VH-VL binders against o60147. Designs and how they scored, part 196

Target 1, 175 residues: o60147
Amino acid sequence: MLEKNKYLYIFRHIQTNQVLLSQGNVLKKTALFQLPYPLQKPVAPNGMRPAKLRKDHWVPLLKVEFPNESMFQSVFMQLLNYRKYRSVQPLTSDLLKLPIPVRRRKIMRQEVPNTIADLADILNKEKFPENSVRLQLSDKSDSEYADWPPSVQIDSEEIKLSRGFREKTTVDEAR
Short names: E, the ipSAE of ESMFold2; O, the ipSAE of OpenDDE; V2, 0.75 times the mean of E and O plus 0.25 times the DockQ between their complexes.

## First folded at step 9 (VH-VL)

Design ya112 (framework fv_tocilizumab)
Fold by ESMFold2-Fast, scan of step 9:
Formats: sequence, structure tokens, C-alpha cells
Structure ya112 (fold): chain C 175 residues (1-175), chain A 119 residues (1-119), chain B 107 residues (1-107)
Amino acid sequence: as target 1 above (175 residues)
Amino acid sequence: QVQLQESGPGLVRPSQTLSLTCTVSGYSISSGYYWSWVRQPPGRGLEWIGYIYHSGSTTYNPSLKSRVTMLRDTSKNQFSLRLSSVTAADTAVYYCARHEEWLSHFDYWGQGSLVTVSS
Amino acid sequence: DIQMTQSPSSLSASVGDRVTITCRASQSISSYLNWYQQKPGKAPKLLIYDASSLQSGVPSRFSGSGSGTDFTFTISSLQPEDIATYYCQQSWNTPYTFGQGTKVEIK
């Protein structure tokens, strides 16, 4: 592609189902600050850093291709705003009755359906041209969490990249 | 190490266009981050003017209306600010700064360039 | 636009004192608040991001807390080099907005 940043890369945590958004196909450590319930707390300020991002624990969920970088940025910023909005909403009375660890697990597991629903909502509002936005999913059934507008084309091929969105090496392919 | 340096005329006449350039070293402006301009009138607080995303997409503070334009020159690793139809109220120290998208904190700043609007 | 209000506008304290500055947002901004230090003639310097995270290289005497609309910045033991104006900034939405600043002086 001539325009470098037309892709939104969405990752899912293999154990918690938490979601991270990325402008590139490799997760940056700072992406962890997107999480309302971080996997690791920041350590002491004196040059210590949070425990290293475990890249092997994050797998592709969804890759979105936009018509241009302007549309990519608009959707990406809106999606971040939806995530921020969700983080400040009051918990339902049903969730408040649950022990904190159970509550967090339920909230975290909802991030995949919520992110997909939020993406669809944004794309429905933006009114992009027909078939101009391409979705490629790791599991096509995840597309069922939302109703998609005519602007969206869901790729028939699922993502097979198991370590982020990085291409497999010759050794990985031979296995 | 990442460094930002402002340059441009320190004196602009009323009704003219204020033009400043930020030269970045130690990091390619096309590789990531948002690149912003922030101003500070003498003795007053900070006002965010706008940003240019590393792709070239821009967002401006609505308070400055249509007077602002930001451009990127990837061959020189620079981004620039143009503020049209200036008045005395635009007299300020202008800073360029970098911020990341996740939390949008400004982690590197230029030293600032004082621009005075007077005849 | 989200309005950021700092309190106090200025304060004077002795070396070794605990200094507290507050910042209030006109709407909930979760933890999307940053704190900057600005010394005379210098650009602002990031001290705290995401309400409570200390920037690398910044002394541990600086700390931040809060969520939603009310935020606090603390210097646990004021040092002479801490004389400066401190600004909060919300990163919840554009336009990004700053508090009016708090000038910290040594008695």
C-alpha cells in the first residue's frame, strides 16, 4: 500500500479476552495502558518498568483496512473514545453483587463483543462508500456480535498469524 | 535521543501569517506519534493549537477556527504551523511537542520560540 | 470543551514541606490526566501521566492520584529545584486543555 497507516490491528489476550488496539502489526508496551484492569501494575518510578509485555499472549482478533489514513484515524480515535466511555460507566447492580475477581473476569470477557459492536456502530455512523472497509477476522463467528453497514466487506480468509500480525518464518511454516 | 527545535520569525505584523517550523532529530516523524503545537502568551497558561498525526492527518483546536494549518515535510523531518490573520492576542511563546495516542501525554518539547505580533 | 481548574493559583512553602495541588475537570475524564512542571524560560516537562504514573527519570517525591473529575498532585518533600509552575492537562478528548497553572515558590 502507498499509504502506510490504513490498517487497524486489534489483538485479544488468550486467557482474559481483553482487547488492545494498535496502529501497527506489533504491539507496543504502552498499549497496556488501554486496559481498565491492567495485567501488571506499574512498578516503582526509579527507572523500573512494568513487567514486559508478553507478545506471545496476544493473538490477532481483527484487522481493518480503511480507504485512506484520514478515515483510519477518525475510526481509530472514535474507537478509543468508546473504550474510554465504557471505562467510566457505572457498573450494573448485577456486577456489583459479584466478588471483585469474578466481576473483573466477566468485564474482561466482554471486551471482544464490545469492541466489535463499537467498531460496527462507528462504521454505521460514518457512512463510508460501499465495500470500502475490509475486515479480516481470526474467527469469522466474531462478526456476529454486530450488524455491519454496506461499507463493510468481510474477508472470506481468516487470519492465521498466531504471534501478533507478524508473518511466520520458514521454520514456523514447515511445522 | 529525540530533540525538537522551533524556528521562524520572532516578529509578525498584524493581519499577516505566523509561520513556524519544528525540526525533529532522533526519530522519524512519519514513524509514529502525534506532533503538536502548544502556545503560551506571556505570563499566561498553555493552549493546545493542534496536532498532525505521523500519516499527515490533522486536528485543530476549534477556538482558532480556520486560521490554523499544519504541514509535514518528511524529507526534512519537519512539521510546521501557519496561523493566518494574526493579532496582538497571538503574541506567545510557541512550542512544538510530541505525544502518544494512547494517553496523549507530551513527552518531548522544543525549547519554545517567542513570536511577537506588532507593527 | 473540557475546563480544567487548578487550586491554588499560587503557594509558598518551605524546603521539606509537603505540597499538594488539585485539578478539577468539568466532566469525567477517567484517568486521562497529566501533570507538567515548567521552570521560568523553559518548556514544560512531563512529570506524571495517566493520573498516577511517574515519568521515567522523575524523582519519586512527585506523585499523582485521582480519577473522574478530581485529581491531586503531591510533592512529598519540597526541594529548592522544585520552584516552578505546575500544570494539569486532560487527554480525554480534543481540544486538549490545561489548567491555569499553580506557581510554587519557596518561603
Scores: ipSAE 0.013, ipTM 0.637, lowest interface PAE 7.9, mean pLDDT 84

Design ya113 (framework fv_tocilizumab)
Fold by ESMFold2-Fast, scan of step 9:
Structure ya113 (fold): chain C 175 residues (1-175), chain A 119 residues (1-119), chain B 107 residues (1-107)
Amino acid sequence: as target 1 above (175 residues)
Amino acid sequence: QVQLQESGPGLVRPSQTLSLTCTVSGYSISSGYYWSWVRQPPGRGLEWIGYIYHSGSTTYNPSLKSRVTMLRDTSKNQFSLRLSSVTAADTAVYYCARHEEWLSHFDYWGQGSLVTVSS
Amino acid sequence: DIQMTQSPSSLSASVGDRVTITCRASQSISSYLNWYQQKPGKAPKLLIYDASSLQSGVPSRFSGSGSGTDFTFTISSLQPEDIATYYCQQSWTTPYTFGQGTKVEIK
């Protein structure tokens, strides 16, 4: 159904704090393509791409419901662009002083605050009607990473995932 | 496996509307991905025309936006291109193509349909 | 719009040679750069995506590198079937734009 295309789900990795965007309440293996290269993408010891999407390692961070698909598409594309712009920013001198593994872990840990701040910035720039956007957060304290516009209605209702999301399914990418 | 196939008239007169259809097999166009049209004038490079998202939302190249319409027919698993007010400059091979949602690379292409704009 | 410039416009090389093509974007596009092969009368075929990722089923002699504004595409050992025009494409933002193409011929 078209109405389902007005929901944005954001997931976070339970160990690394990395973030994945989804247009549904399930994660597809292609979602791993969102992870920025080269620094932020998790790598195997040989520099190989991430091997598998493990659904038991990802938890919902937030869910956004938009009044229509046009608004959803606009915000989704802008959020993707914000992630792209962050990937091209030069590393600060403080980060460059850190060993590579420590630097990557610090960068990954900032993805949740950065994503929430980016979402709020986009919503503040858009002139959506008051209370037209519903934001559900798994942890309400994460709302404190940003100031939200009047268009956003925040609640802490449990984010419901489709049946089978928590099933341990690992799908190796074709090699 | 996913396959894309263009169809439509190969000859269009100046000032008329160019109309092409892309038939997709092996994947439902309403299930994901962006579905695009890309054209190539004889002996020249590639120009992206626009896409339709699996939800039906569209984005067009600003250089063509006033003349372009893309639609989908989910019952036939097809998406179409209409380009109005054509001129000789619109003579090209027209490709339909699918591109992945996150990295936007075109992973499957139709074989291309030559459209000549001539009287 | 983002302008994509390829170099060279054409080249001629012998079988077994290393061939390098470059692509420059008018603004930073991170790794959002794809490479396509187009043989005469055929549709383009994806070879490399995300600047350096080899598409499934594509021979390992093809590789890509670069980030930001400057990118390279390499064929480590040119084969007769590699005769084609190669295009880069930025996927950073719409409108998606392609380089002008590099024609690769065997001498």
Scores: ipSAE 0.014, ipTM 0.631, lowest interface PAE 8.0, mean pLDDT 83

Design ya114 (framework fv_tocilizumab; at its last look DockQ between E and O 0.04; V2 from the best seeds 0.00; counts 0 for: pae E 7.1 > 2, placed apart)
Fold by ESMFold2-Fast, scan of step 9:
Structure ya114 (fold): chain C 175 residues (1-175), chain A 119 residues (1-119), chain B 107 residues (1-107)
Amino acid sequence: as target 1 above (175 residues)
Amino acid sequence: QVQLQESGPGLVRPSQTLSLTCTVSGYSISSGYYWSWVRQPPGRGLEWIGYIYHSGSTTYNPSLKSRVTMLRDTSKNQFSLRLSSVTAADTAVYYCARHEEWLSHFDYWGQGSLVTVSS
Amino acid sequence: DIQMTQSPSSLSASVGDRVTITCRASQSISSYLNWYQQKPGKAPKLLIYDASSLQSGVPSRFSGSGSGTDFTFTISSLQPEDIATYYCQQSWSYPYTFGQGTKVEIK
């Protein structure tokens, strides 16, 4: 009976601003395989992907509720595809002029705006019913990175980290 | 320890439906991962058939899509493959395998079940 | 579909030799490439994922490298138990596709 798997959770790293997608409110160790997307992969991937998930270093960026699992799966797969394609785009000449550590920091900080813009682009292309998709953010100002379609209702309530949401999000719940 | 085991008839008549079941132990198929079928004709390479996601959503190889159905039985922790209208070209060892969500590498495989299509 | 081409189709080498197998994708797949070992009568076994990451429990003599369209798989010191066919696989897009395999034999 329960309609599981109609929620998309997006997390950001507190220091780097890197983004992880999640199909549940708890990050799994395998989510680290998303890193270092959308960064250009180094010849040696060492130093770009942590060996262990530090759940205390990741906080919710946003949560999206979809009308059903089919819509969730469609949007989730498209977001993953957008991240893959971003990873193979040529670096701009401006970025190539920067030292590698500075370049990586700038690319990582752009993951939040890029992910939000990609989500909005996907939702604008889909013909979902008006107010059928509910978006809840930790910082409502992050919604300004994109123009949202009529299908999206931005929740007036921000994600309430102090009410146990972050604890549930950062702890690996066995249930 | 996660284990996958294929079962089903080893001989199928031309034009009939090939039916195989993969029994998973050590992990609930509804809890994560993509659950796939991969086949290997005798003396040839590997061909991915399709997957069923832990939610029940399926994706099939376009070359086989019109003939393939995958289902799950969460009470038995099994997922199945049905391939209709078989011909001699469908003779192969059929493997079930799981792959993880992000990099899609196949980390656990069944032992394989040879299916021969013959009259 | 993304076509995966392996070279060579077969090779023979001596125990202790360095063995290199290459895999080429018909389009850029970033690092979404996996390597499998298949011994006669057995299921494939994952050795390398994400082009260069060693699967847990796999001996360190196996390694992978490359990105984009060109990838290499190396056995630094061939052992008798390494006699097998090796396959590359792209996981960039559906359908997933495999190379045609490289058979490794000992001289």
Scores: ipSAE 0.057, ipTM 0.674, lowest interface PAE 6.2, mean pLDDT 84
Fold by ESMFold2, look of step 9:
Structure ya114 (fold): chain C 175 residues (1-175), chain A 119 residues (1-119), chain B 107 residues (1-107)
Amino acid sequence: as target 1 above (175 residues)
Amino acid sequence: QVQLQESGPGLVRPSQTLSLTCTVSGYSISSGYYWSWVRQPPGRGLEWIGYIYHSGSTTYNPSLKSRVTMLRDTSKNQFSLRLSSVTAADTAVYYCARHEEWLSHFDYWGQGSLVTVSS
Amino acid sequence: DIQMTQSPSSLSASVGDRVTITCRASQSISSYLNWYQQKPGKAPKLLIYDASSLQSGVPSRFSGSGSGTDFTFTISSLQPEDIATYYCQQSWSYPYTFGQGTKVEIK
């Protein structure tokens, strides 16, 4: 069966730099469940998972194009598992010495480089054909968080969309 | 509201193929979620068999993967299970169920269909 | 595969009693743990997801807690309609696995 191209969409929070993974070009409210609670505390974290999804607060980080659904699903599920695994790792002693608000901000700011490194690690371990996976970033310098396999072609043009990954008419952007 | 209904033969002979169909109403199986089969032998616990994703991709429980095939018919909003080379050990109530992408909890279940494997 | 171990395997309690069921995962699953109720001859029904979140339409006497490997399900005041078998299920990774079940009866 011929499969159509499939995209992995990754968003970044404009203030916290937290990351959300999406199978679609628009975030669903359920994506917030990707953001962890602190495992060392019995209560939900105040500030690691927002109370609601504010779509204006989430901007494109990167987009990955796969030639078929099977490749997409393999990479997506592995990436999700990497994030789940990281959420249970012990915090370093240096982090534990920080006041809780400072600690949380520092942890959240690691999500962008960690996600990009995880993606590259997965793609390096997969045996995909050369140039079969197309990567587009909102900031091309973010590619420097990882070493990319020959299967990945990094798009020379950055993502310029102002909200989500959908193109909008010029009238909508002027409003 | 979302409803799932299993259908298929309740009796299958050993070495034959067990075939079941789940008909979904209230949500398009190509619009989201994972569509799973879960079975429960009489008086025993639950075993996840596999899923078909809304895109059509499948993943099967490794313990069964050599014998399982799942397909879908998006025009009828149905997905199906084929389990080959059945034995008496495959006698169970078979449920179709939907699970959420991120938390993977089964929020909607069919009523179940008992399939007995005997001569 | 992640093994889920429930205890006890069965219990008998009086109406109004507090009932506690535990579930232990063979490795850390963070909060990716769900609880189901299954009455005889019926499909399982989701009660609790994400360890402690109550599913819509589920009475508040049901609750869940825990993280990592150890989880607890509680019925604060057992009612006659709560006679059922209860299952935990990990949603951390496939294959998704269930506990062996805890049968709850009224004495």
Scores: ipSAE 0.017, ipTM 0.610, lowest interface PAE 7.1, mean pLDDT 84
Fold by OpenDDE, look of step 9:
Formats: C-alpha cells, structure tokens, sequence
Structure ya114 (fold): chain C 175 residues (1-175), chain A 119 residues (1-119), chain B 107 residues (1-107)
C-alpha cells in the first residue's frame, strides 16, 4: 500500500538564521536536537541551542513535497548527515581569529544557503523521476543558491510567511 | 460533492486558440489541490495536458508545452486551458480533472467537452 | 516519458467470467498505478489507485495488483454494466501517461 505524500519543511530562526528540518508544518521540540552546538544561556541569539522551542521564532524557509515516505526519508537523513559533516569540519584560520560569539553567528548565517545547496546536491545525486519533487520557497531568490535537477519542480508562488511555526494556508484563514 | 464542469466553444478554426474553462463546485481550488486537463481524441486514448496548482504553478506535458497555457481564478473557483495554433490533431474531448496530492490519481472528472478543429 | 502498455487491446467474455487486464510500464513506477473505467460517451471513472486500493463506492469485484513494471487489473465476475474501456495510468512522474486502453465486451 502506497503511503501518502510527505512534506519536508525547513525552518529558519528569525534572529540567528539557524535551520531546522521538520516532518510537517509544525515544529516539534525534538527538532532542537538537530542543532550541533551545546545548550547555552540565554536563548538565541546568544545561545547555539535554545533551551526551549519558541515556535514563533521560526519561519518556514522552504517546503518540499515528496510522493512517498521512502524518498522523504532518504533526503531527510542525508540532509542531517550533511549538517553533521559540516559541524565536524575544521574551522578556517579566518574563523579562528574571530571571537567565539562572532564566529558562531557567522557559521549560523551560512546555514540557510548551505542547507539549500545541500538539498539540491542530494536531489541531484538521487536522480529521482522528473518532476517528482515539488519545492516551494519562502523567498524565490533562495532557489538561486543551487542548481536543481529535473526531478524538482519549483513552485511559482512563495510560501506565505506568518510569524509562526507553520505555513499559512487558506484553511487557516478560514478559521 | 465535488463537481467539475467544462465549458467553452465546441468549434475552433485551424491556427486559432482553443479555450476552455473548468468550473469547480463543492470544493475550493484554493485548498492546495492540483487541477489538470486531459484530452481524448475520438476513438483514441487519453493524453494528459498539464496541471495548475492553486498557487498558480503549472506543469505541462512537454509535447504540448509550447502551446499550452493554464490559468486559475480562485474568486470564481475556475481554472482554464488555452491551446494555441490548433490543428485537426487537437480535435478531442477535453476533460478537467482533480488530483489531491502531488503525483496521484484523478478522483474527480468533468463530463468532458468536445472541441472540433475544422475550417 | 514512461510508456504504458496494456494487454489485451480488447477482449470478450461472458457474464460471470473472470477478466484480467495487464499493464506494463517502460520503467519502474513502484505502486503508482491507477485504473480507470470509461463507458461510452462518459468520462473516465477511477476504480483503483496506487495499484491495489479500491476507490470508495467501487464494487469489490474490481481489484488491482502489482508493483514495479507489471500490473494486473481484475474483474472477478464480469457484469453487464462493466462493458467499458479500461485504462491504466502511471502517477510516478510527469507527464502522466495512460495505457492505450482495453475494451471489454460481453459475449
């Protein structure tokens, strides 16, 4: 029996530009464990990992629709692996010259373009069927961070952003 | 109950543009579903033309892409098909249909509208 | 494009007979195959989706099976109202493509 379509949401923190992956349009508390840095007080932007998930501090960056769970899981896990890989890479001499807080902020700022590039790279390698993956971005210009394979169809309309933790839908407006 | 209904001229001259509208009732096209056009030449099989998403995003069959334009009007709960430079080969019954998910089945169909291309 | 090939192109059977139609995809489409019934002068009607899922309201005599490239559609007991052309359709990738159809008649 085929599974229903699966959605990957990628959220960014409105202050730090940190990135979280979500299996749905609502962030779960466990999503914070994706952040590779230890918990620090106070909460972001000074801390690398907030003590608590403030959903209102996260906005959708992009939405990816997959036709099945297998494709979703493959991409999701690879994205996590890419993040992990980056987290263990040696820092450049330029970064090492910076104070730790400044260094961390700089690294966090790169998460958005890096994540987008990672996604594109993963999808390029997977060579999924043409037009089998739908991508919607909060900012269409973010699509320029990478070359997308034929398997990806980019939505012409941007995600409707709401300060919140999920995509604003027509159904939500009707409530 | 979801209903789709095609409307438009049944006769188009060669080289002109075929235009059809699908009116949807019982369901809002703004809810995130996909809306397609499928055609069937007399006595032949089915050919998918393309779809429009509620956001306005479209995907067309490569075989027709250069001639196809799909639009939607959420205020009227309608979506439309335009096929330019028609020939006799474009004579067919044209159906509008819905599929709820990305790359899924067509669960609701219109009754179809015959469009004949003739001089 | 993914090509869908149905077999046979036409068949004639008696009421109560078991009818089997096959559909082959030019490449693997997992279970993303749908079956439609089209009666003369009518729009296609969805019978089976995702290879084996019965659409709501469809009689249980209709069924589907298969995965990958080979799929089977079955009418366990052919009824007079089942006279129609049946189509398979892949929903694995765009563009959507249909089989050429199988015309089912009653003897």
Amino acid sequence: as target 1 above (175 residues)
Amino acid sequence: QVQLQESGPGLVRPSQTLSLTCTVSGYSISSGYYWSWVRQPPGRGLEWIGYIYHSGSTTYNPSLKSRVTMLRDTSKNQFSLRLSSVTAADTAVYYCARHEEWLSHFDYWGQGSLVTVSS
Amino acid sequence: DIQMTQSPSSLSASVGDRVTITCRASQSISSYLNWYQQKPGKAPKLLIYDASSLQSGVPSRFSGSGSGTDFTFTISSLQPEDIATYYCQQSWSYPYTFGQGTKVEIK
Scores: ipSAE 0.020, ipTM 0.661, lowest interface PAE 6.1, mean pLDDT 88
ESMFold2 (binder alone), look of step 9: mean pLDDT 93; pTM 0.946

Design ya115 (framework fv_tocilizumab)
Fold by ESMFold2-Fast, scan of step 9:
Order: C-alpha cells, then sequence, then structure tokens
Structure ya115 (fold): chain C 175 residues (1-175), chain A 119 residues (1-119), chain B 107 residues (1-107)
C-alpha cells in the first residue's frame, strides 16, 4: 500500500526527552495525547485544547521500516498499549521523595530508554523473519538500551535530519 | 467556567468507609490537571489527602496511604475518594480541588462537604 | 515531610493598616509557595502562587515575596472584606503541606 504505512517515526522533545510515535513523517496535534505530562498549560479553563505543537521542538529519535503494513500496525498498536500501561502505574517511593520538578524531569528523561526497550521487547516476541525490520537512529548509542532480535538490522547511517523526517518536495526535486 | 461539587453521606460510623464524589463541570478531568482531595477538621488547618492525574495515576499522602483509594469516572466527569476504617479523627470538611502540572497551586475548589464520624 | 510554620497565629489591625504574615519552610522550596484566603464557612481561595505571582482577579493590595525558606505575605491597606484566615502551602515536594494559618481580624 502506501510507503509510509510501512514506517514508524519516533520523535523526541529537545528539552524534556519526551517521546511521540507517528505513522507519518510529520507530527499531528493528536500525537500530543500520548504524553503523560503536558508541555504547556491548558489554554482555557472551561475546555482544554491539545498543547500547542511546536514542530521545531521535536527531532527524530529513530525510524523503523517494516516489510508490510500488517507488521507495522501490530507493532505500532503494541507500543501505544505499553505507553498507556506505563502512564497509570503508581510512582515508586524513591520518586515520591524527590521535589516535584526534579521528579517530572526524571520521569520524562526515561521515555527514550523506555520506548527503545519496549520496541525491542515487542520485536523479540513477534518472531519476524531475519533482517526484515530496519532501524535507523539519530544517535546509534541509543540502540544500547536494548538487546535486538535477529529480525532487526540497524542501519550504519544515522539520521542527519535536524527538522524531522521531511520528504523532498517537487520544488526540491526540480532543483 | 470550571466548577467542582462534592457529594456523599455526611455521617459515617466508626470503622466503616467514607465515600465522596466530586462532580466537575466546565472541564474534562481526562484532559489535564491533577484532581485532589483536601480535608479540614473543624477549627483546624488543611491536610492534603491525595490526587489523581488526568492519565489515571494516583498518589496519596503517606500518612493516609493505607486507607485511601481514589477513582475516576470519565464518562460522568467525576472522581471519588474512599477512606477506610474511619475514626472520630477523620471528622472534617472534605474539599475537592484542582491544581496544574507545573506550579501545583489549587485554583478551583468545591464548596466542601462536612463528614462527621459518629456512632 | 516539609513543615510549614506561620507567624503570627492571629493578629488584629485597623482598616488601612499594612498587615504582614510570615511563612517558614523546614527546607528550601525555592519559589514553590502559594497563599490562600479562607473566610468562615467557605473554601480556600488562591491569592498568590509561585511566591509572588498575583492570581487573576485578586486585588493588587495583596502581595507575596521571598524564596528558599522565608516567605512574606502582605496586605498593603487592610479592608473589612479581608477578615479571614490565611494559609501558605508548599508545592516543592509531596506530600503538599500547609501552614497552620493566620487569623486576621479588624480592631
Amino acid sequence: as target 1 above (175 residues)
Amino acid sequence: QVQLQESGPGLVRPSQTLSLTCTVSGYSISSGYYWSWVRQPPGRGLEWIGYIYHSGSTTYNPSLKSRVTMLRDTSKNQFSLRLSSVTAADTAVYYCARHEEWLSHFDYWGQGSLVTVSS
Amino acid sequence: DIQMTQSPSSLSASVGDRVTITCRASQSISSYLNWYQQKPGKAPKLLIYDASSLQSGVPSRFSGSGSGTDFTFTISSLQPEDIATYYCQQSWSLPYTFGQGTKVEIK
């Protein structure tokens, strides 16, 4: 089907390290509902719009290429479920002893290693064919947060896009 | 306009469970903020009981943690407090209140519900 | 837990007087301190947050200052409607804790 239905795009926030999952190379405002902690205060007291999406504040973390849409959908839905279950877990006593701003920063910083570990856990359970899933990271050291199954091939080239996973326009192609 | 309103029995017998509900209007409890319970014994100061975050995560005051449960009902836009094994020391006005994520100040409060623990 | 100590426990002043209430934290809480007004039979009302920020709709005669462990709440010109008990609250660490309150009365 559509090529982007085979790709999972994962973004991280430049200041907080919070993570957003996307089916497309451009983030939509609805992705912000994945966040346990809003980035900005609610706009109105009698109704909350999603926090303002600042696309320049989100950079690529990793891109996952699947051989087909069915495998993509399975992994994507499982990752969303892992994130949901993490968000409702009680805080540990160690975290509760920390000042609130420090505690929030520590929790937010853990989203990158947690997301990578969750992705690896799902891929280890699914038993996909050897070298069928390709990972491309912005920082290859982030792959060290998990042990990867034989189905995963980590690209030797890092993502060098500082402004997301933008595809070339027809204007760019004409140049 | 955001409004919070407590409801529940005003009299609870010793050893039983105190149960209160906070109904929120003008804002969805699943859309943001921390939703808290705070109590005040007659003639005394304020004590924070616990909160439920818009995601459903709960945190309770350690002094009450073994006796407290908070739940939410997003379809009714309500959150509730259960306090088990009550004694006369639990007699207080119970307030529900909202506070935000970054500075944690209570900007909206319910009117308060007096709960008396007596035989 | 962070202990909040308010002084005085009560005071009486005349209309137009400057009233000062002090709140001390048992450890540094930076600027994470809020002030509330509570009238008899009513819920507390937020007046000041983040030590010195005035809540929308609150008269400018109310102000707050301080950082770390020592905080001050001031009413620059006391009005009859200001008769109430005032509470400080720290938001630095859980559990949230309140001062014991200061009752303000008019002579």
Scores: ipSAE 0.006, ipTM 0.568, lowest interface PAE 10.2, mean pLDDT 83

Design ya116 (framework fv_tocilizumab)
Fold by ESMFold2-Fast, scan of step 9:
Structure ya116 (fold): chain C 175 residues (1-175), chain A 119 residues (1-119), chain B 107 residues (1-107)
Amino acid sequence: as target 1 above (175 residues)
Amino acid sequence: QVQLQESGPGLVRPSQTLSLTCTVSGYSISSGYYWSWVRQPPGRGLEWIGYIYHSGSTTYNPSLKSRVTMLRDTSKNQFSLRLSSVTAADTAVYYCARHEEWLSHFDYWGQGSLVTVSS
Amino acid sequence: DIQMTQSPSSLSASVGDRVTITCRASQSISSYLNWYQQKPGKAPKLLIYDASSLQSGVPSRFSGSGSGTDFTFTISSLQPEDIATYYCQQSWSFPYTFGQGTKVEIK
């Protein structure tokens, strides 16, 4: 069955705070190519084997509901472009003073606030109709990383997270 | 494993519409990835035409955008290319291929279908 | 559009030789560069993605390096089955663009 509305899902790694964008409520292994810091060590000097996707290590950060495919595509592609742009920005002198593992942890921790800020920036630029975009977060305090335009309606209910070990994402369980 | 196969007429008359279909096996085109067309004129290099992703949304090379339409048929696990107002310059081997959203490397390709534009 | 320029356009080498091909982008593309092998009458085959990552199932004699605008593809020990045209492709921005190809022949 074709979807009437289109959803953007954003997931967060429970240990590293790295972020994955997804066009659906189930993460695909190919989403791991979004990570600037692979979760597996290289197999060869000039190559990396694809990382194993541990779905129980990723939790929903937020989901965005768009009324049509065109709005979804515009926002999703711009978010991907913003992530590419951020990955090539020169590091500050302060970050360069840190050992590589410490530096990477600090950069990874900023992916959540950066992704949320980028999403808000894109939605502010697009000037979609009032209340046409629905945003639901796992932690509503994360909405404070940005100022949201009138086009965005923030859902009063947070995405429900299961406690303890999970074999599937909480988004999959909610369906 | 994933396999892609092109099919469609090998001869098209000038000014007509070129129509090709890519049949995918081993993976549902509605489940993920971007599904692209790439062409190669005889003895020349590769040109990306456009993609359709699993939801049906399309993006086309600006040089061809006014003439290109891509469609999907999820019941047959196929996606198609239509290129209107063809000329001899559109004579090429047409490949279908897939890629993911981030690194956009084409990991699976069809065998290619030669389309000759001639009267 | 980002222009991709390959050098040389063609080369001839002996079996066992080290072969290098270069690819230059008209603007910085970071590491978003892929390499393909195309044998006569066949579809292109992905060899290297993300500038230096070897595709699974591809022989270790193939390697890639570079970042920004300048990229190198290397065959450490040329084999007869490596006779092909090699293409670089940028995935930094739309439209995706390919180099003009480098034809590798054995003497």
Scores: ipSAE 0.142, ipTM 0.695, lowest interface PAE 5.5, mean pLDDT 84

Design ya117 (framework fv_tocilizumab)
Fold by ESMFold2-Fast, scan of step 9:
Structure ya117 (fold): chain C 175 residues (1-175), chain A 119 residues (1-119), chain B 107 residues (1-107)
Amino acid sequence: as target 1 above (175 residues)
Amino acid sequence: QVQLQESGPGLVRPSQTLSLTCTVSGYSISSGYYWSWVRQPPGRGLEWIGYIYHSGSTTYNPSLKSRVTMLRDTSKNQFSLRLSSVTAADTAVYYCARHEEWLSHFDYWGQGSLVTVSS
Amino acid sequence: DIQMTQSPSSLSASVGDRVTITCRASQSISSYLNWYQQKPGKAPKLLIYDASSLQSGVPSRFSGSGSGTDFTFTISSLQPEDIATYYCQQSWSIPYTFGQGTKVEIK
């Protein structure tokens, strides 16, 4: 974490395509609370904890650079609200026809296109200056899940395996 | 283990500024979470005042926003509350608390500090 | 602001009884509801988060359920140490808001 945060780091799960949002370039265990929940939650007499964070299972999807922290905070909070909104929507009849394991896998797979579409929708609603928001994707074809406003500049270079999100050179607080 | 402890004057005169500090041990306030103040007036419920995010960004309850300032001192692992222009209605037990970023539940609380606003 | 209405305001029950309190949000908050226990002179203690998840170290007799606007907190077998005021809190949107509290007493 920097004093001012101007970067949004988005990760995807290598197997499920579930998405985690991060305000830093390293995922924290608490990010697992973002994971989808079933429509009806069971009563938890013995409690529930997030699954153990396995950093090797999460890869960069997208990095967004904002001109200032205020714009970053606005967009980040709106993305969280979009995720909350999606959690209260009823399942489509097509999804309800599927066996539970297949349904869950399909819902999880939709998180990548949904997150990209939500980001674009937020940026289209905001009146940010032309070319003020920079996107860098791991797979540039993912940008095709949405129409981007003039405020967005998509970086010509993809995030490479050898680059990834930049790791901090100093130890980032023992966990 | 994580612990929070409030400190500051227990008596403040009307029209003055209430100032409290929360000292955190067992976790660095700059490495994660939201760090909040919550108050409880005598005979009333809990009221959230505001938070400071580990980056230094602040958000305040709109009902108190014009009077509230929160700051952090990362070298001392502390965050503070200033509430200006106090009245008797600001008499309350003030708690500092940590809440998680995604579900926003308050998992650790200080013991609370009673602040009385009296002439 | 989201208003949290908690009921009843107080209740009296015997040791071993099942105790149920309810919390209603003025708009849908999905599962973003937490339950706290507050004993006299002490800070609130988190019991349940995300509507139904039990906080670590909390006895299994405490449970929560619900989604949207209507939520329930249950103590399956009331113990003497459970005498306290219980609060619900929504974390859907700023400002965070709490219910008015339910005072639980024995007998």
Scores: ipSAE 0.006, ipTM 0.570, lowest interface PAE 9.5, mean pLDDT 82

